# VH-VL binders against p73163, part 4

Target 1, 246 residues: p73163
Amino acid sequence: MTVDIKTTLVTIPNQNLQIAGYLAEPVAVGQYPVVIVIQEIFGVNSHIRDVTERVAKEGYVAIAPAIYQRQAPGFEEGYTPEGIEAGRKLKDQTSSAEILSDLEATIAYAQTLPNVKPEEVGLIGFCFGGWIVYLGASLPTVKATASFYGAGIPHWAPGTAEPPITYTDKIQGTLYAFFGLEDTSIPMADTEQIEQALTKYQVNHKIFRYPGADHGFFCDQRASYNAEAAADAWQKVKQLFQTELK

## First folded at step 11 (VH-VL)

Design m5
Fold by OpenDDE, fold request of step 13:
Structure m5 (fold): chain C 246 residues (1-246), chain A 123 residues (1-123), chain B 110 residues (1-110)
Amino acid sequence: as target 1 above (246 residues)
Amino acid sequence: QVQLVQSGAEVKKPGSSVKVSCKASGGTFSSYYISWVRQAPGQGLEWMGGIIPIFGTANYAQKFQGRVTITADKSTSTAYMELSSLRSEDTAVYYCARDKYDFWSGYSGMDVWGQGTTVTVSS
Amino acid sequence: QSVLTQPPSASGTPGQRVTISCSGSSSNIGSDTVNWYQQLPGTAPKLLIYDNNQRPSGVPDRFSGSKSGTSASLAISGLQSEDEADYYCAAWDDSLSGVVFGGGIKLTVL
């Protein structure tokens, strides 16, 4: 069962930075867990907004912050070669510290909303956002994380920072990771490293690997969409949030 | 071991259109960036456009925009380049090429090239 | 006329070191990696250098690439007769949203 939702553009304060956000909320007054929805390299585009709304329809307050606010305010691209290049370059201009700061600011903002259960915070992210939410899972406020095809988690970070996998020991919540086995940007070995790290540090986790699914398999707005894998992954996400966010 | 095999030579009249195919064998196709590059006789390489089959979207050089269409069929690992309103100046060898592309490193060079397709436009 | 600028020709004797230049702008070489292609007479181009200075498998180490600012260069040490070919630099251009090539350099081995 889904609920009626409303959407609003919001401004998330982070010191001197005003981060644009897309907020989706149930219409009915209540106390809802909050889910932070993290973009791909394409900004808070129609797909990310759609996912934000989908999350909200499941009975959550969902908010998508503009991760590229510092680099390119209002950045939004489609799934084109030029969009990829533009988004990729912006990705490389981010920093782990700033990303974490923005996540914290977004969480803090969400916690001030009247219909939010402040102690129930989840993350969901896609591609670069998958990378981000893995990193963000190390935040003490985070109880549940859904990371979709997060590339570079074991070995990449912008600048000279350590990759997110090095923060695995800080993860207190439950983490689900979703990978397509046809995704050449995420070798099997990377997924195994992630699994090993999560196991090593006794993080509650599940890793889902979908045969036949490529990078971006959850996005129904591009050719890499895999309906079967996406549907299954969505069920797993709902289960995760239902179990961990109450 | 990965190869790009292009369709055969074409002779066309001015004003007509030509569609060249590029089939990949021996490796992956959909996750790469497939470019089309032409070379007029005695001239340099000219990028026309490209496509990422997994995305299904193409981009084009401004010079050819509106006159060239690049498509890809993932099921057959084949890319296509259609050029319309042909002119004598379009006489060239047309190449398809696979870029070592991924979402994190970006465009990293065309590591596999087709054998080229000669298109001759003459009255 | 090409977005990236290359001299039209260069020459060297066997064993010599030659450098092929490629000049661009902030929207291409200045912001993106440079690739180099070798084209032997009557053949399709071949990737020679990628990501400014990386060699694909099979490319001899006497080929090297470098980038500085908005310019790039390909160096060929120990020039051999088989190196006689056309050489093209290429990069992504942010303003044009696509790949751009240099005009190509015809390298003659004397």
Scores: ipSAE 0.620, ipTM 0.838, lowest interface PAE 1.2, mean pLDDT 95
Fold by OpenDDE, fold request of step 13:
Structure m5 (fold): chain C 246 residues (1-246), chain A 123 residues (1-123), chain B 110 residues (1-110)
Amino acid sequence: as target 1 above (246 residues)
Amino acid sequence: QVQLVQSGAEVKKPGSSVKVSCKASGGTFSSYYISWVRQAPGQGLEWMGGIIPIFGTANYAQKFQGRVTITADKSTSTAYMELSSLRSEDTAVYYCARDKYDFWSGYSGMDVWGQGTTVTVSS
Amino acid sequence: QSVLTQPPSASGTPGQRVTISCSGSSSNIGSDTVNWYQQLPGTAPKLLIYDNNQRPSGVPDRFSGSKSGTSASLAISGLQSEDEADYYCAAWDDSLSGVVFGGGIKLTVL
């Protein structure tokens, strides 16, 4: 059963930065957990907005901040070769510190909303966003994280920062990670390394590896979409949030 | 070892269309960027367009927009380039090439090339 | 005609060091990595250098690439007769939203 939702554009303050956000929330007044939805390299595009709305329809306040606010305000691209190139370049211009700051600011903003349970914070992210939410899972406020095909988690970070896997020991919530086994950008070894780290530091986690699924398998707006894997993953996400966010 | 095998030579009349295929063997090309590059006799390389099969969307050089269509079939690991309204100036060797592309490093060079397809446009 | 500019020809004697230039703009070489291709007579092009200065497997280390600003250069040390070929530089162009090539340079080994 889904709930009726409303959507609004919001501005998330972060010191001198005003981060554009897409907010989806139940129409009915109440107290809802909040889920931060983190974009791919393509900005807060139609797919990310759709996911944000889907999350909200499950009875959550969902908000998608513009991760590229500093680099390119209003950035939004489609799933094209040129879009990839543009988004990738912007990704390389980010920093872990700024990303975390923006994530914290988004959480803080969400916690001030009248219908939000401030202690019930979840993250969901895709591709670059999958990388981001893994990093963000180390924040003490985060109770649940769904990371979709986050590449580079074991070995990549912009600039001179350490990769997100370095902070696995700080994760206090539950983390679900979703990978497509046909995804050449995320070797099996990377997924195993992530799983080993999560296990080593006794993080409550589940790793889902989908045979036949490629990078971006959750996105129904491009050819890599895998309906079966996406449907299963969505059920797992709902289970995660239902269990961890009360 | 991945290879790109292209379809055979074509002889076409002006105004007609040609569709060249490029099949990957020995591996996948779905996550790569497949480009089409042509070379007229005695001339340099000219990029026509490309496609990322897992995305399914192509981009084109402005010169060929509206006249070229690039597609890919992941199930058969085959890319296609169709050029319409052929003219004598389209006489060239047409190459498909796989780029070392990924989401993190971007376009990093065409590391695998097809053998080329000669297309001759003559009245 | 070509977006990237290369001299049409170059020559050298065996053992010599030769440099091939490639000139672009801020929308291509200035913002993206440069790739170099070697095309032997009657054959398909071959990737020679990628990401400005990286060599694919099988490419000897006497080939090197560099990039500065909006220009790139391919250097061939210890020139050999087998190096006689056409060489093309290439890069992604942000303005054109696609790959652009140089006009190519014919290298003759005397």
Scores: ipSAE 0.581, ipTM 0.823, lowest interface PAE 1.3, mean pLDDT 95

## First folded at step 13 (VH-VL)

Design o2
Fold by OpenDDE, look of step 14:
Structure o2 (fold): chain C 246 residues (1-246), chain A 123 residues (1-123), chain B 110 residues (1-110)
Amino acid sequence: as target 1 above (246 residues)
Amino acid sequence: QVQLVQSGAEVKKPGSSVKVSCKASGGTFSSYYISWVRQAPGQGLEWMGGIIPIFGTANYAQKFQGRVTITADKSTSTAYMELSSLRSEDTAVYYCARDKTDFWSGYSGMDVWGQGTTVTVSS
Amino acid sequence: QSVLTQPPSASGTPGQRVTISCSGSSSNIGSDTVNWYQQLPGTAPKLLIYDNNQRPSGVPDRFSGSKSGTSASLAISGLQSEDEADYYCAAWDDSLSGVVFGGGIKLTVL
């Protein structure tokens, strides 16, 4: 069921910026849908690389761009108080416009790869990346989005920008959102507001809420890991990408 | 009202270990930074380390690295601090404290403190 | 010995304005917010000021904090006898990757 993959470090051009990326591809000759994997606040760390590879093993070209390229090239942290503090500070130094630009640049880069179906683009993101991919779902090229515990989607953005929920009317693809019910950083009211917005603008969507799961429940490298919720969520992600990208 | 309740006083011999508990009630626990701070008699406050329970990895002051272990149990909303190879100079009141805001908002000061645990190290 | 530097003692008479200083470096006060704690004799510390100049609920407006560069200051106006306590400044230190305290200052109300 899974395919053999290869991994490569790449450079994604974005005007004067060279964004570091982690690329995972099937080894077999062919054309594959592409999935952009968006990091947490910890950079493209081992967890994000692992997810990128897992996506590729399902028969996709997967690429994880360094979202913090502007602020801190090569940034990578673990799930420590130090890493949290550093990553949070970098998050606050980002901008919605720059993030969207980087997503577009990443998509454009992926579309130049010979083994990519350029019309089949998906997003998956975690934590801050969950927030990012919701925002990114508004891009016209995006067909499928998996947002994991994206905090602040209804009410937060760096700087003076509008929060991602204000872009809901621009979403053309299908969006799955995954939340842990024990996640105190994402109140139920926020998830409901997201669901209402998606419904209001007739976006194809599913909201998955997992009892007993906390923030970061998909990450098997931290204490909040919930194997059952993570396994289910992964099945839902595979279904989403299979339906919308293949 | 958020409260932190610590375990009782300890009397230990040099070379032994002590484990102090800190139970949170009346509020959220897992997403907040829990610090351990000690104070020797007549001395100032000294930060030892801390943990955010949902992540499970602690950080430590360099002075205590290798000798202190901070853990947290989300299911019981309890944080622990274990100090090994005890010395007479470790005689102090040990406090746990919770940050004012969760880790998303950054470090904003310790607004809730435990009552303190007196640890006496003597031969 | 403390990463943040405070004078060891200060004093004032009732009704006076007293200022307590805290000096650090670019890796702590220079890059992060400063918090202040009050510790009455025989009690646990209490958060007095957070985020440089914010007062928690219950803290009277006689207490104020300020920060400039790598230094911070706690001001107590209308000094009262109950203000006699130890005061500590604190901040996150990016280089040490943890919280650092001042040495503390004993404030005596004469």
Scores: ipSAE 0.773, ipTM 0.893, lowest interface PAE 0.6, mean pLDDT 96
Fold by ESMFold2, look of step 14:
Structure o2 (fold): chain C 246 residues (1-246), chain A 123 residues (1-123), chain B 110 residues (1-110)
Amino acid sequence: as target 1 above (246 residues)
Amino acid sequence: QVQLVQSGAEVKKPGSSVKVSCKASGGTFSSYYISWVRQAPGQGLEWMGGIIPIFGTANYAQKFQGRVTITADKSTSTAYMELSSLRSEDTAVYYCARDKTDFWSGYSGMDVWGQGTTVTVSS
Amino acid sequence: QSVLTQPPSASGTPGQRVTISCSGSSSNIGSDTVNWYQQLPGTAPKLLIYDNNQRPSGVPDRFSGSKSGTSASLAISGLQSEDEADYYCAAWDDSLSGVVFGGGIKLTVL
């Protein structure tokens, strides 16, 4: 059921900023929904490019913007201790307002593409990207959001901003959240707070909790990969996008 | 609280190897940065290297590069440090210590330490 | 010599405030957070301060940390005889891609 794709390095304008982006799209002529793929703390690395391609192979135009464009153009790291330290510093230098602005610019850029359906926007993100897409789900154009192991959603934001959970009342689309039960960076209580907020504001949602899965269980390039949880989560992502993006 | 329990004292000959274990009790260690730190008699703390079990990757202080191998077994919550080509100056107490690697600030230091393993290198 | 510089000793009397210094560079203290460890005789080190100035649960507020530029300080107010120990600063060093410690400072309570 997968389709042939092509990939392109693009530049996404946002006022005076030129955001690097990785674009993957079906080769076949058509109109496709867009899915924005959001990086972990490591930049748009080989894992994020692979996920962008996987989404495109399911019949979407997929685009991964460089979240760190302001802090470190071209930043890309692997899964090493030094990569964590570099990425953590950059994460703490971000701004929620700038992240939302860059998501809006990415959506607007995608809408200039001739093979993109207007108004059919999905988000998927991992770790820091899971945090970002929860925040981004508050944008009114977003119809479907897949948030993977987003730490700090109830408690953390860069600078003096409010954490993403405080934006839950603005979420109009459907949100799926995916957590590993062994993930010590995301206590069970945090996942319960997220679920309670989504229920309180009547957001269409599902929360998936995976026994035996740790932080980063979807990434097959590191030891935390959990093939069973990753395969199940991917099926849920496909169902979400098929249902909500038309 | 999580406790790090290390293997017992070792007496070794110069030129041999030693492998010290560090088992987490009462919790998980897979997402933490597990460091190895040694302290020779009367000396300060010296970082040797560390590992992130969820990545399966380790890094090493330059002084020990080529002599130290740090590994982890997630199924038993155990980290290992193996030091080869032992010399008299490797006589020390070897500690393992836990640092958080969850990508979010909380603790950024070595918040849980093992009891130490004395390694004596004697001919 | 240690990458981070600490004086070898300091002293104070019970009830006094004492300050323990640590000096580094732009590749460590200047760009990364500082942690402080206490080591009582015959024991493993204990984390006292993380992220420059944060106290773990169970560490009294009479211990405080600060950082300015490439230097850091640990202050102990209301000094007690039990505070007699070795104190180490530590930080990640970007250039060495690893953890660096100070040489340690022996605090004597007179």
Scores: ipSAE 0.246, ipTM 0.696, lowest interface PAE 4.9, mean pLDDT 90

## First folded at step 14 (VH-VL)

Design q3
Fold by ESMFold2, look of step 14:
Structure q3 (fold): chain C 246 residues (1-246), chain A 123 residues (1-123), chain B 110 residues (1-110)
Amino acid sequence: as target 1 above (246 residues)
Amino acid sequence: QVQLVQSGAEVKKPGSSVKVSCKASGGTFSSYYINWVRQAPGQGLEWMGGIIPIFGTANYAQKFQGRVTITADKSTSTAYMELSSLRSEDTAVYYCARDKTDFWSGYSGMDVWGQGTTVTVSS
Amino acid sequence: QSVLTQPPSASGTPGQRVTISCSGSSSNIGSDTVNWYQQLPGTAPKLLIYDNNQRPSGVPDRFSGSKSGTSASLAISGLQSEDEADYYCAAWDDSLSGYVFGGGIKLTVL
């Protein structure tokens, strides 16, 4: 069910901010759900653009907003230690309120597109993006969320903000979370705390834990890539979006 | 109780290469910044470069660009540093060292050091 | 030619408080945390201070660190003969994209 796609660089307005975005959409005439694809600490780099295209090829309008637009316009890095540290510093400079505002602006922008079903919104994100989409799942318009190896969901937020787990009671859509069992940046206790919170607030959810997979197991451009875990997780993402986005 | 154990001393001629290994045991390796630092006799510490094994891409001090290659093998918990086109000025003790915190938390300094590998370059 | 500047030596007597300095720039100490290493003769360096002022387990509380602007200090109170060593400051440098060290300072306990 792979479809032909086209890609476009777009600008997403949010008050005084002009957020750069990477848009991928089916070429065929139609009305498609929208999926917002959220970067790791590295900006909207080649990996995130590839994921955005993969989502679009499954029959969605996919858009990746530049989360770092306020801090570092045009920021894009690979996986060198200096790129990691630069991206980590930018992560620490973000604001949960601004992230939520930028997600809402991205949804609103997508709703202006003639080929988008305006009430069919999904999220997918990786690492820092996994953290962001958990937070973003609290937005009432979001029906489906795929959170990949989101570090710090129970206990970290930039500045003095509360961690995303404290927003779990606001999640109304379905959430799938994906973790590697070898990922030491996300202790098993954190994944259990997330599962307990989702259960407590009666969120439709599934937690997938992959033996032998480390942080970043979905990214085929770095050493932690785990092809078996990535393939299984992708099948689960497709099932989630097919079930929840119509 | 993480330990870093390095390969043994080497004597090399100018123009040759050396490859030093650094094996981690008893702790987390793959998400940490693994650094290489050298110290010439009677001199200070000099950072050469490093790698975070889960990402697999190294960076290097500008002084060593084109001469040093740093790699990691996650399956054996081993990092490697190879220095080519050796000169007598490369005579030094070469250390591997792990950063105290993982990549998510930032770089806080190197808390675990290997025993050092003496490389002597002479002709 | 070290990116971070330290005096080449310092001295003190047992029981004294000694401070040793480290001067950098906005691209290193000004933007990133400072760490300090102690190196005893014939041994590998040992992390003494991280994140400007934190001590690893096993480092006595008579060692303390601080930073102000682009400069950092290591203070050693209650100086003891075993504190005689070389001391290095270090930090990540954003413009050089890597760690940088001071030239080292030899502390002599008289």
Scores: ipSAE 0.677, ipTM 0.867, lowest interface PAE 1.5, mean pLDDT 93
Fold by OpenDDE, look of step 15:
Structure q3 (fold): chain C 246 residues (1-246), chain A 123 residues (1-123), chain B 110 residues (1-110)
Amino acid sequence: as target 1 above (246 residues)
Amino acid sequence: QVQLVQSGAEVKKPGSSVKVSCKASGGTFSSYYINWVRQAPGQGLEWMGGIIPIFGTANYAQKFQGRVTITADKSTSTAYMELSSLRSEDTAVYYCARDKTDFWSGYSGMDVWGQGTTVTVSS
Amino acid sequence: QSVLTQPPSASGTPGQRVTISCSGSSSNIGSDTVNWYQQLPGTAPKLLIYDNNQRPSGVPDRFSGSKSGTSASLAISGLQSEDEADYYCAAWDDSLSGYVFGGGIKLTVL
C-alpha cells in the first residue's frame, strides 16, 4: 500500500531568501497532492525527514522547509537540553509574517512541481510546527491541516503578533489537532479554547486527546514517544489527507 | 508545593561510584529541566549537568563528561546522578535543582532545590 | 576559574545599600538571562532573582537585579542581618551548552 519514494534536497525561493527544503516524492509517474511538513524547534532533523518520507510513502509529495533559514541556515539539533535551548531561542527570533511568507513560498514552489496537484495542499506540523500549521491553516490554499501538540496556539506569538487562534475564522480547510493529556506545555484549557474557536467559526475539525501521552508523543526518537497514540494519530492523519486531498 | 527529596549521605572509596537520587513531589516533573549542582567544602557552586525527562537525554559540563551519568524515571518522578571514578576532590554536597520553567518556556533559573546529598570520598 | 566573575567578599551595615557585581561574556550574560542565588550558611541555595530582574514569590523587593551588556548586578537595599550569606550569579552559556555560576560572594553584615 505504500509507494516507493525518492528524496531530494531543494531550494525554495522566497524573494531574496533561499529556503532549504527536504523533498520526498513518489517514484511512480503521476499527480499527487502535496503536504508541507513543518519541523519542531530542532530544525529539519532526522525525525522530520522521516515523517516527510512517511507522508510521501502514502502517495503524496511531501516537502519540509527549513523554518529557521533566516536565523540559522542548516540548523539541526537533537532532543537534548542544549538542542532545546538553541531551537527555542531561534523560535523566539521568528515572526508570524515571515513564517507565513515561508509557508506560502513553499506551497508556491510545490505547485510548480510537475507531479503535484496544485489545488491539493495539506499541512502537518509538530510542536512549534504544530503551532505554525495552525497559523498556516488560515491560508486560502490549504485544504487539510494536522497539528501535533502545538503549544501556545491560543496565547503565544513571537514579537507583537497575534496568536494563531485569532486567525481561526480564516481557516477554510479541515483541521485535526492532536494532544497528549500528560503534556504540561499544553494545558487542557488550551485545547478546549482551540476547540471552541474552531466550533465557533464552523471549521471542520477533530480534536484528538490521548491519555497517557506526553509532549512529542509522535516522535519515536525521544523518551516521550507513545507508540499507541502515535499509531492512532497517524491513522487519523491518513484519513484526513485521504478525505480532503484528492 | 513542589519539593525535591534527595537520597542520603554517601561515604565512598576512591575509584568507586556513587548514585544519588532526586525525587520530585507536589508538582510536575517530566517537562522541567532537572539540574545537578555540587559544592565542595568551602567552595562555590558547580554545575554538573541536567536532563529533561520527557526527552531523556542529558547534557554535561565538560569537566564531568565521561564520568557522570544523569538519568530520569518519569514514572517515579525521580532523577539520578551517577559519578564514577571517584576521587577525594569529589567530596562535596550534591544538589538536584529544577528549573523554574518547562522546556517550552525556557531555562529561567533553578527555583526548587533538593536538600543536598553529602558525598565523602576517602581512603 | 569560574566562568562568571564575582568579587569574593562584600560587607555593609544594617540599613545600607550594597551592590554585588557579576561579570561574564557574550556567550552567557551577553546572550542569556541572569539568575541570582542566595545561600545561607548550611542550607541549599535559593533562587533570589531570575530573568535579570524578576523576584520569585517571597523575595522582598529590597532585592533587585539588573543586567547591562555582559555584566549583571544584584542590589540589596535596607541591608539586614539575615542577608548575611553567599550570593551566586548564574546564566546559561551558549558556548558551553550549560549553566555557569559565578565564584560567589560572601556578604557580611557588620
Scores: ipSAE 0.635, ipTM 0.855, lowest interface PAE 0.8, mean pLDDT 95

